# Ledger of designs, part 295: VH-VL binders against q96il0

Target 1, 167 residues: q96il0
Amino acid sequence: APERGAERRDTAPSGVSRFCPPRKSCHDWIGPPDKYSNLRPVHFYIPENESPLEQKLRKLRQETQEWNQQFWANQNLTFSKEKEEFIHSRLKTKGLGLRTESGQKATLNAEEMADFYKEFLSKNFQKHMYYNRDWYKRNFAITFFMGKVALERIWNKLKQKQKKRSN

## First folded at step 9 (VH-VL)

Design W2b (framework fv_belrestotug)
Fold by ESMFold2-Fast, scan of step 9:
Parts: C-alpha cells; structure tokens; sequence
Structure W2b (fold): chain C 167 residues (1-167), chain A 120 residues (1-120), chain B 108 residues (1-108)
C-alpha cells in the first residue's frame, strides 16, 4: 500500500534551535502543587541524545517523585478523613451539629484537637519512619547516579575537546 | 548469590491457618521490600501484599485484608506470610518476591514457591 | 484496579520464529511501570523486562519490550527451545499491582 513508505513528518529545525541553543541547557520545569499531595511535580527535560545512564537516572528520579506523590497524597487524605471523623464524633458526643448557623464547618478548640494530633502522630509513627528511611535511600541512589552522569559528561567533554584539537 | 528460599508444601483443612516462610540471602535484607503473590492451579498471578523489612511496615490487597498477616525476623532475614480462615479457593502456589525500589519496582528475585492445598 | 488483558491466549510457533505478545490495560499505565515475566511449568516467574522496555540483568537481547499508555508489546526476535513458556505482564504504576492473564508460547 502507498501508506507503507509514504508517512512524512513536519520538521521545523529552526524553531527547535531558536528556543534551545547549543550553549544553553533546557532544564526541568516545576508545576503547581498537587491538590492531594501538596507537592510540586517536576517535569523532567529529556535531552535528544540522552545516554542509557542519563535515562536510568531520569527514570529513578521520576519513579521517586511518583512514589513520594503517592505517599503524601494518601497521608494527606487519611489525615483529612480521620480529622473529619474525629471532629464529627466529638461534636456528636456533645450533641452539636456539624455546621454552625452561618453554614461554616463546626470546629473543635485547640485543646480538643491536641488529642487527635497526638493519636494520629503515634498511630502513623512507624509509617513515617519507614518513609524517611526509603526517602534517604532513594536520594542516596539518585546522588550516586548523578555522580556517574557527571563523570560521563566530563568524559564526553574531554573526548569532544580532543576531537576539536585534532581537527 | 541473591536467593529467596521458601518453606515446604502444606495441606490444611478449611478454617485453618497457614504460615509460609521466605528466607533471604545474598543482599541487605532491610534494603528491599518483600512482596507475596499467589497462583491458583492453572490460573494467573495475584498480588497479596508487601512488607518493608525495615521496621515491618505492611500493605495488603483489599481482597486479603483481615486474613493475611506479613511479618519478618531481621535476625534470620526471613519474611512470613500467614493466611487465616482458609477456604478451598486458597489452594495455590504462594511466592515471595523481592522489589528493588531504587531502580525498578518490578519483582526481580522470586522464591521457588510453596504449594498450599486446602481440602477436607 | 487496572485490568491487564493479554493476547493471544496461546501462540503456537516453531523455534527460530518471531513471537509478538500483547498486553492491553483498561486505563493508562504510567508509561514506564510495566514489567514482563516468563514462567515455565513448576517454576517461579522470572523478570524479563521492567519499565516497559528495560531488560533485566542476564536476559538475552532477543527479548525486547515496547509500548506506552494502554498498549504494550513483548517481542522475542528469534525463539530458542528454552523460550517456550507462559508470559505475564504486570503493572506497578497504580496500587494494587496487577498481572495479565498470561500468554502461552508453545511448540507448533
């Protein structure tokens, strides 16, 4: 069929080179805070000539970001849900409604909420400890691969200088 | 050599509990998560849960919540999977599998499997 | 949960032929969080491919993975006698982790 070899792609090399010149690095960009995790996502820049080592580092960073986003989204949702349940339970015990006459969400005073915070932190202590351990291990691995990528880039620059000098 | 060695086959009656062990060697036990996956005869793979050997944090698939308990013994580098209230549908081969969090979340090393048969 | 559908259920091929196995997800898998496993009768599964296209340590280069979104493919460029087995895809992008139903590659 004519389609087998007839596919053509629009090419705009001048447009590409205008916004990402050879001596200017295109970088990662940061998005707005996620509504559930409250963390700002990083959208990683992918170089056209990304090495396998650079790809491994990028994927590790992306995986770590998604793991981190999932953890905090779940934690924040759990906190919000349990806080709401605690407030509703205490208000019911007092014979109070869930909302004030003005339609605002009914609240407990700081002293009453202190009990909830202590219980929540105690209940989630191990989970947060394991998170911190995993977080540090992931950052150690990322730092290790960043070092490898840096050495690779130094080597490539040295190779490029040698080519330039020999020409 | 990195390996996971599981306990031997078990035959149980409905309503009983079974406890399967998975002994890790050749790597730092606390640096990797341990997953449990089962496979009924002639069927596919089903994820059951995971344990972080560092501190014993666990997470279970909803289907098994309340029936499965994962524990570990750091001194012997061993993870345990206990499944209670056994039914005939629990007849399966049970596998432990290591998850490498830093490079992959896939299961790179698997135990040989433990056959659990539930019959009256 | 994300449901993974593998097709075909059975591939009957001869040694030396190319095998192409498909895995379709009920919703987008985060593009890099898909793995492929090989399982022989009486044995535990063996990781072949992770992150959709990255080959696991010790896996021959005749095995390759590709795809993103909802459509993933495992390719065995030239079947060896030891490659006749059941193959499973797995997504680990969204909790809970789920597996496909498997594709059996058998001798014609």
Amino acid sequence: as target 1 above (167 residues)
Amino acid sequence: QVQLVQSGAEVKKPGASVKVSCKASGYTFEDYYMHWVRQAPGQGLEWMGVINPYGGFTSYAQKFQGRVTLTRDTSTSTVYMELSSLRSEDTAVYYCARGELWDTSAFDIWGQGTTVTVSS
Amino acid sequence: EIVLTQSPGTLSLSPGERATLSCRASQSVRSSYLAWYQQKPGQAPRLLIYYASSRATGIPDRFSGSGSGTDFTLTISRLEPEDFAVYYCQQYGDYPWTFGGGTKVEIK
Scores: ipSAE 0.000, ipTM 0.460, lowest interface PAE 17.9, mean pLDDT 79

Design W2c (framework fv_belrestotug)
Fold by ESMFold2-Fast, scan of step 9:
Structure W2c (fold): chain C 167 residues (1-167), chain A 120 residues (1-120), chain B 108 residues (1-108)
Amino acid sequence: as target 1 above (167 residues)
Amino acid sequence: QVQLVQSGAEVKKPGASVKVSCKASGYTFEDYYMHWVRQAPGQGLEWMGVINPYGGFTSYAQKFQGRVTLTRDTSTSTVYMELSSLRSEDTAVYYCARSDFLEGTHFDYWGQGTTVTVSS
Amino acid sequence: EIVLTQSPGTLSLSPGERATLSCRASQSVRSSYLAWYQQKPGQAPRLLIYYASSRATGIPDRFSGSGSGTDFTLTISRLEPEDFAVYYCQQYGDYPWTFGGGTKVEIK
């Protein structure tokens, strides 16, 4: 099973080099794809003098990332579970063993699996449609707060320029 | 302002089904997820499932998959939790609880709870 | 799934004393997505803290949360009579969402 080999967590500290943002970076950095969701995580930079508005934006972006990661990790888990259940159910109904003569895991042919994929997509159509609504709503909110942060930065810039001019 | 009001206590026989309601008010019903959490007498909290009222999208805890069904009625801003094939160990207080899709899955408002007793 | 272990199971204190409640996770809680709830007998839980340290609206400042990774703490700086209740931690970093077993804060 993929779980024991491929999915086993590498606990050795001497493992392969992992992605890490540069030590003096002042920007967000994108990591490698998550094993379960297949999405790339973003490591958010937290400035020492972060404004309350900047904190709200960062928190919203972090929470949106986590929501997205959790949705797809759960979706992939559900797909894998239902696929395995479907295969076992069909093999049992046919009176077939769970393993081939060579000891390999018994599988269904592509035509039989097409029925599962069709059913899974149909069953999850509305779920994915509503996910898209929530995704757009979250991105709209992020864009809105990005605009607010930009306006705050412009205002602070204007305040600094006025201080220089008043001297 | 925000209120979640649940239906009254239920007494059921083993093998029966129960349907508990949770009526939401004071906010935009379709903008928040609604969860169901239960608590057996003297025990801790156990998450059962969630529904997105906008489309009726649901996700259930592994333990309850196949027995629990979550639905909603947008016209009355009400969510429903139906639990089938009741057993004595299903005796618990059942809560609905809201989570903000922007803030993550912590529960900011809770219903008052519905006691479900399963006895022979 | 992530298992949350709360300690102590029961904490016997007097009004005015400081309460410190522990919540330990079986593995690291992503993004400090950890909440604390208060439950009084016969009542629904009430959100106190989320994101490990953010106080919910209307919660007095005597309640504070701290911690990251696997170790989280809820602190009540000076217990008031209404604070004697059961407290639960909850992680929402990884699906499925899980709760701790609770800590009962009771009058000595």
Scores: ipSAE 0.000, ipTM 0.493, lowest interface PAE 14.5, mean pLDDT 81

Design W2d (framework fv_belrestotug)
Fold by ESMFold2-Fast, scan of step 9:
Structure W2d (fold): chain C 167 residues (1-167), chain A 120 residues (1-120), chain B 108 residues (1-108)
Amino acid sequence: as target 1 above (167 residues)
Amino acid sequence: QVQLVQSGAEVKKPGASVKVSCKASGYTFEDYYMHWVRQAPGQGLEWMGVINPYGGFTSYAQKFQGRVTLTRDTSTSTVYMELSSLRSEDTAVYYCARGDYFSEPGFDYWGQGTTVTVSS
Amino acid sequence: EIVLTQSPGTLSLSPGERATLSCRASQSVRSSYLAWYQQKPGQAPRLLIYYASSRATGIPDRFSGSGSGTDFTLTISRLEPEDFAVYYCQQYGDYPWTFGGGTKVEIK
């Protein structure tokens, strides 16, 4: 018995379609800020009829998001760790404990902390510049594939027009 | 064509450090990430870390954090993986592998591997 | 870390037959960030499939990947002599990236 290529399916959801009402949109969702990166993740809606090209674009966008999350999680952890080390080092140099007599966490004044911020920014300047280059490269790739998907959708609309004229 | 050529086999004593090189050619060195993966005898592959040659930005697997250091030399298109405080369980074949998260994700080209043996 | 279990450990087949290789994850693989590699004796691994189902550049149509969540499959529709090798799956959704133990496809 002959079978057509359009019959390929991975997993058909048994009853799942009944839980997505026709009058309510299924769409991408934006989550709360991540604990470590402080960035809001995007959860992409995956339609059952997603094309291979659409899947490639979605996975590229998801991968870019994970890369971005990882970079900022690492940067935020590095900042916090180095900040605490700097404060502890300066308090030790002054012969001071980590807590004041009132039980409050000991802090450095704004002028003393300015030294840390200047050092941190200077030290991480190149890392942030190269992060920006990677970010531009990723956005260029995403834009390129978005263009391909748009062209595919236009072509599919043209094909459907021809089919529906015969109906 | 694209090639990743690694340095030769090493035999080290426990507690020593080893530095393996991976020389890239046939593409723009700074346009692709370089990953390091090892394979112990009879075991699966283990990801160690990645370096972005353009900025020298690195990310390491937590298991190797503090023992592995990835560096690069853009003038020679070479990346280096240094592993310190060697133990017998570090005996493995170490691979460099090129990755590009943009056009075609995954490790598309690999070095030939460097055997590192740690023995007393 | 996510543990990947490949089955069977060894698959004995003849040229022209279909090979089906399984890779199961101990936890759901984020965004289907799963790749398949081929390794021949004395050689480095070669990328076949990424994003669970996307074929790498230059890889023949006989190789296909499928699956999501915790269950992934690599299919070789019609084995050629050069396809007898060890195959590894890899997840890159969560650090550290991890690999399966491999499936050896050998001549019956």
Scores: ipSAE 0.000, ipTM 0.439, lowest interface PAE 16.7, mean pLDDT 79

Design W3 (framework fv_cixutumumab)
Fold by ESMFold2-Fast, scan of step 9:
Structure W3 (fold): chain C 167 residues (1-167), chain A 120 residues (1-120), chain B 108 residues (1-108)
Amino acid sequence: as target 1 above (167 residues)
Amino acid sequence: EVQLVQSGAEVKKPGSSVKVSCKASGGTFDSYAISWVRQAPGQGLEWMGWIIPFEGTANYAQKFQGRVTITADKSTSTAYMELSSLRSEDTAVYYCARGEFYDETYFDYWGKGTTVTVSS
Amino acid sequence: SSELTQDPAVSVALGQTVRITCQGDSLRSYYATWYQQKPGQAPILVIYGKNNRPSGIPDRFSGSSSGNTASLTITGAQAEDEADYYCNSRDDSGDHWVFGGGTKLTVL
């Protein structure tokens, strides 16, 4: 029998639809895009026999995901804020109001917006470079621990075979 | 080493408010949710609410909606719980506890508790 | 809203096995987490995610779940296991957490 509430929407702290799988799921799950970072969170399945090493790997992956979510949420908020400030400033310089006579939001053309995008990318170049560096360092660490977990599982299989032989 | 350090004991009059602090150290503050749990003398544990500092999102138990406010200051790695309109039945030990962002159903580190006494 | 129900007290003889139970409809969808609390101290996490133990928790502690019931089992109870035990889980909405009323374990 299916679990009660198994398919209903759960609260995901950063999820737009608040949908997430039940905690009794036997698989990793991918949630809806976060409204700020626009990245899909992964909910990791915790096996019953999780070793301390497996827990460390899972925690590292979760912490890396949260770091990644925070970086892009902050980046997107900064982009949106500076974009609005740029549009406001340019409209003011032209002597134009923030809204048309019909009440619609006044906009800039693509050529004018290109200036903003160039300035934003230039200003944030170093920040993105450090993000990429840290992203690679985190993925290297995750790969390293994945290897250690794989070796542990091989060792445990050998250990179990030795125990069965002894009995 | 992860530690949650709470503010000192408080004695308050009925109808007043109390604000308890919880300073986190030794971990990534933004990677975890901070929950507040209270325990009246000789009673069980009662979840009040939590905040995710990264998102600035707070949720409250139905019983405390309208009376409790949980906030966080990321720059000082400190979470706060403010309870208003205090009554004698709010006399309790108030704990802060750290929960993993995606798995907040378990609290791996707890503060030592802050005793709040409400009396005239 | 949902409730988690625990028996208020249970006793076990030193070295024997005891099972503490927690019942609630939300346990059909979510695993229970178990906390140990000794007088004058903050609670300590002992079991999470059905049957996972944090570092430092002895192997004698185990968890199980079936339907609307979760259980904490202590195999070979020791004197230091005498404490209050609380189950904790999400409510039916998945947005709030609720604690059971607690079970006082006496080791005879």
Scores: ipSAE 0.000, ipTM 0.460, lowest interface PAE 19.1, mean pLDDT 79

Design W3a (framework fv_cixutumumab)
Fold by ESMFold2-Fast, scan of step 9:
Structure W3a (fold): chain C 167 residues (1-167), chain A 120 residues (1-120), chain B 108 residues (1-108)
Amino acid sequence: as target 1 above (167 residues)
Amino acid sequence: EVQLVQSGAEVKKPGSSVKVSCKASGGTFDSYAISWVRQAPGQGLEWMGWIIPFEGTANYAQKFQGRVTITADKSTSTAYMELSSLRSEDTAVYYCARDEFYEGSYFDYWGKGTTVTVSS
Amino acid sequence: SSELTQDPAVSVALGQTVRITCQGDSLRSYYATWYQQKPGQAPILVIYGKNNRPSGIPDRFSGSSSGNTASLTITGAQAEDEADYYCNSRDDSGDHWVFGGGTKLTVL
């Protein structure tokens, strides 16, 4: 049912796409690209004997994926919204309609669009740099925990080897 | 068990400096960031800055740039926050908090706070 | 534009539902985290990553977000929920943390 009108044209997505991997996979499953972020989500395999440390690593990787997906979904939405607003504003300034005589969306030439791209990149430069900073922090944490898991597996293997010799 | 232990309360004169310590025990100090947050009496929480001990990289809220310095000593798993040119408005409880990457960046463990009183 | 805005005070009757809101442009890019603070104590994490609860936080606490607004909902408020609640998120750069002004919850 129609509610009271809203001025809001676009709203940031509230969630990230999910997919269902094959039940009997013993590997991580890579899904199709998300509509908004254009990134492929990974569904992580959960071993039956997952240690607390392995669980922490998996959750860190899952959280990093969700953060990455949300960031790019929001960036792509913002880009699309601002691009349409820029085109509409310029067409209005030129006294042109929003659609061509053929019914297609009216567009600006490459030279005019270059101004938008330069402004968008400049406006979002710091945001992207800090995204890279966060990406580094997250990848460092993931690498660190991967190392800890590897050491745990080595120690468990050594314990199993010693137990086997004791028999 | 992870714990953040802060240094004791301090009373300082205007114009002096204070250095508060935060010692992390349990868990992995190098894999997390440490943030500093203050709270003046009856007021809200105010973020001051963070440090990534592994890199030694620190970043500060604009309001405190030029007055605050955050450092870390990995050998003792201790972070420090030094605030200079103290004013009566700097009277507050100063907290250190751990940024955790487990399920998103958030402050999962907090120190109990260090009361800093600036008076003449 | 990086500021987070909260109402300074709200009240709720025992057993009823209350919603505490936080508004800011950065919430379009980063989820809010919520902290509970009681007098004389350090803050306690209650919600992170939009709607995750740490171990030990009752299931009556939940989070939500839409556009530039984040909300903390307490369904069936209890006396022990009386406290100050702070929202926290990153600024537009993603490198700095910003706190809301805090909301004092009174349970009647």
Scores: ipSAE 0.000, ipTM 0.467, lowest interface PAE 17.9, mean pLDDT 78

Design W3b (framework fv_cixutumumab)
Fold by ESMFold2-Fast, scan of step 9:
Structure W3b (fold): chain C 167 residues (1-167), chain A 120 residues (1-120), chain B 108 residues (1-108)
Amino acid sequence: as target 1 above (167 residues)
Amino acid sequence: EVQLVQSGAEVKKPGSSVKVSCKASGGTFDSYAISWVRQAPGQGLEWMGWIIPFEGTANYAQKFQGRVTITADKSTSTAYMELSSLRSEDTAVYYCARGELFDESAFDIWGKGTTVTVSS
Amino acid sequence: SSELTQDPAVSVALGQTVRITCQGDSLRSYYATWYQQKPGQAPILVIYGKNNRPSGIPDRFSGSSSGNTASLTITGAQAEDEADYYCNSRDDSGDHWVFGGGTKLTVL
């Protein structure tokens, strides 16, 4: 298919990026990184004949993605906010202005920022440990339901073959 | 339809223990967690702990550590909550509630509650 | 602290919009779940995740979150919506759950 001659499909508000999966796609599609979480969202394909078990699996995967994106969006915002507060606090303690003569934000050198990173990691260590445990447990649940869906599909194929032989 | 059926009301003396049951009717606990939540008269809801029956693990709120034990019997689809060293402050309605695994505390089906009264 | 804070009471006129708010640091990392409780009854799940409704919950109920605050909105309140509403979320560790103090909604 000619790239330049293809009709433009764009669901982004800005109209700049293409994020749509192909028409009549039978597969999940991976999008660009989210602005706040920096994680790539998965756009899930919904079959016309989706079983209740398949729906449960899809909803679990969607909920896990939303949970994951919310956690990292909030963590990144907290990091940015606390980093800026730390820089401002240190500059104020030194009697320096919060901005350069050009109006840009004043910054600390890497050695001074090391104190912030150590404090942030220490303060958030427990939260990240529990996040990792939950992430692992959620993936266990997803794998379990993926197995159940696979077994359902195998059983349905066997049932279909049996029915064909009976006709 | 899945329904959670709880045991009947209890009247207990201070210092004793109470064990409340919660049975799944019309379904199983296989893919769910069972939480226990209490409510003292005229007060709000308080989460006590939960169990994931298929893996056999339970987790408890810090306030109840050492006093509460949550168990499950998969063969009867029944969860139990035992609270020991009862005080008058433990007088409450005790609910069991079903949550899908790791579903942001979504307790979609609740038992009708079991009233536990600790005599003064 | 793992505490979730709700206003104890709120009123709304029949057919109007009301917003019930829940605040806590853990809401920066986890969605709030909302429950409705009428006198003498067990709680009923009305919103879970960011803005998901269980089957049977009217579409006038919606959820939202921003920063450390989660909100339950009832658009076009009806008489049967008069009840206590509780938010619920994970604590800072993510391993335990904590309920807000509850908000009594009165439909005038």
Scores: ipSAE 0.000, ipTM 0.547, lowest interface PAE 13.3, mean pLDDT 80

Design W3c (framework fv_cixutumumab)
Fold by ESMFold2-Fast, scan of step 9:
Structure W3c (fold): chain C 167 residues (1-167), chain A 120 residues (1-120), chain B 108 residues (1-108)
Amino acid sequence: as target 1 above (167 residues)
Amino acid sequence: EVQLVQSGAEVKKPGSSVKVSCKASGGTFDSYAISWVRQAPGQGLEWMGWIIPFEGTANYAQKFQGRVTITADKSTSTAYMELSSLRSEDTAVYYCARSDFLEGTYFDYWGKGTTVTVSS
Amino acid sequence: SSELTQDPAVSVALGQTVRITCQGDSLRSYYATWYQQKPGQAPILVIYGKNNRPSGIPDRFSGSSSGNTASLTITGAQAEDEADYYCNSRDDSGDHWVFGGGTKLTVL
């Protein structure tokens, strides 16, 4: 995964990128859009004293991101391939070449392309419905674990305050 | 030290039912899902269903729907799989397996298996 | 319905590389996970997600996925790698899990 934008400004003169921003706060970083999924990956910061629960949350978020990126990369790739196959098939049926006189790829009219879109959406309706359901389930799980991590951090802070008050 | 401890081997007659237990130790029981997977002698793995304790709901493979019931008891950190109307084809080792979170993408810990033999 | 298809058997010479494959339409949407099972034992998780290894799994094990195919690669196979390997993923509904038929790996 490339590191660009703000990360490049944090790069040492030697060319080595820095994980934490120049501000004295380390946090997650957002990368450029993936070529196939068109989604921006989040690069997760790993704290020095990460608890097992925090590690579980981070891994769940990373796995969800990978799942989401794979789904959309595969959908976009499938769409592109099927679209080209559909156009090629229809042009062949009409006895037309694959390129226009201007050298651009030959295209179908809006009515013919509407047939492809309708077929593609119908064919993939159930898959997209299940994706949406799974996306909600994953986000619910992430929210649940974020709640557990928040409670753990509150408990640890209360425990530290108790120690300071006792001393 | 997460462990899934399963109940002992069972020998059942055709038409009866069997209830296998899976006791989880280590970790928070409500923070993961429990699946049941069986394996007939010399055959591959077959997923039967799972339960997500925080939702209180179970989901079953189509083949077992109506014949399998998966439940969980949070107070004892124990999941159960009950299979009814047993046939000789149900002779198998039954495994419980834990997913790493509330909705699992993989099974990170497995029980040692419970052998169920159905004979007439 | 999307079944996961594996070859029943594969052989590899000690120290060589072997690739076990798993094919199914659901792999276009969901990652495969890989489990190793030795005789008389429960399966153990070997690879999950795109290419993640649980603690204790040697780095010679790696995973890959492209289109409707997932692969488990063992680079420099060892005698203790002889086992049955199962791929696992969601079915077309996304609510159920399906196992491949299993591949018996023999290390010669």
Scores: ipSAE 0.005, ipTM 0.557, lowest interface PAE 10.9, mean pLDDT 80

Design W3d (framework fv_cixutumumab)
Fold by ESMFold2-Fast, scan of step 9:
Structure W3d (fold): chain C 167 residues (1-167), chain A 120 residues (1-120), chain B 108 residues (1-108)
Amino acid sequence: as target 1 above (167 residues)
Amino acid sequence: EVQLVQSGAEVKKPGSSVKVSCKASGGTFDSYAISWVRQAPGQGLEWMGWIIPFEGTANYAQKFQGRVTITADKSTSTAYMELSSLRSEDTAVYYCARGDYFDEPSFDYWGKGTTVTVSS
Amino acid sequence: SSELTQDPAVSVALGQTVRITCQGDSLRSYYATWYQQKPGQAPILVIYGKNNRPSGIPDRFSGSSSGNTASLTITGAQAEDEADYYCNSRDDSGDHWVFGGGTKLTVL
């Protein structure tokens, strides 16, 4: 379950300025990696005569993308925050300052950081397990609706061919 | 278009079981999750569990585990919620609701509710 | 009680703006959905996915989220908005769903 509430950029109300699909696209378009989640967003093409079933599939894919990006953005921010807190706590316990004499951030060695990684992984095991479960459920549903859309398109093609033959 | 039609009111004795039905029409029954939510007189909403008919998977709130069973019959587009070992505290209106089962619930269609009264 | 906390009651004057809040740790990870319930009726979905309105819900309803708090705002409250409002989200484990205790809105 992704943690929300991490600091986000101050963005224009006009929408997603960073993700710009090609102006004459008749298919889905893949954008650059998101700053926070490090996942590539997909802009879904909306057909002129989108069926209710096609809309359902598109919305499901859009929702799944949003969910996935939100999860990893929050996971990365939680990791960074907890890592910083851990480092500060351990440096304080050692009686060390937060910065070196040269002005660089003070760090812990790999052995000391191993404690943090073990704690973080253990703490987040259940969260990742539920993420994987939901990820499989979402992909199953997307595959199911993709099949239904494909069947609808085949049926419509057959109906169009029948009408043309009759005319 | 989509409608959820629930079974009629029930009066039950303590220790018995009740089975409430929810018949879906006007849409693809097995494409959505069916949730059960109850509301005791003058109280708030309480989620009990849901079922994903096409997957056959049901999930229950911890408070009701061991007492509640949610099932679905795809041939009749009907979901069922059976609550056993009834107590007076189970007196409530029981709702079924269609929802998106992936993330946050978005219960877009609700049944009108079934009143279950548990009394001696 | 649920893991989501709402004030039991709030009042607003006709035509004025009111904000109903929902607080819980799970809201740091999940968006809240909002339901309106009038006496003797089933709840209806008002806001989902942070700030999306279902078809038929007036544009005076909006949602927002910050930290562990989700809010439902009604701009220019009408008499028909008098109802109980419930927030809903996943619990801290992400495995189950939980409703807030509900807020009774009175339009004066």
Scores: ipSAE 0.000, ipTM 0.474, lowest interface PAE 17.4, mean pLDDT 79

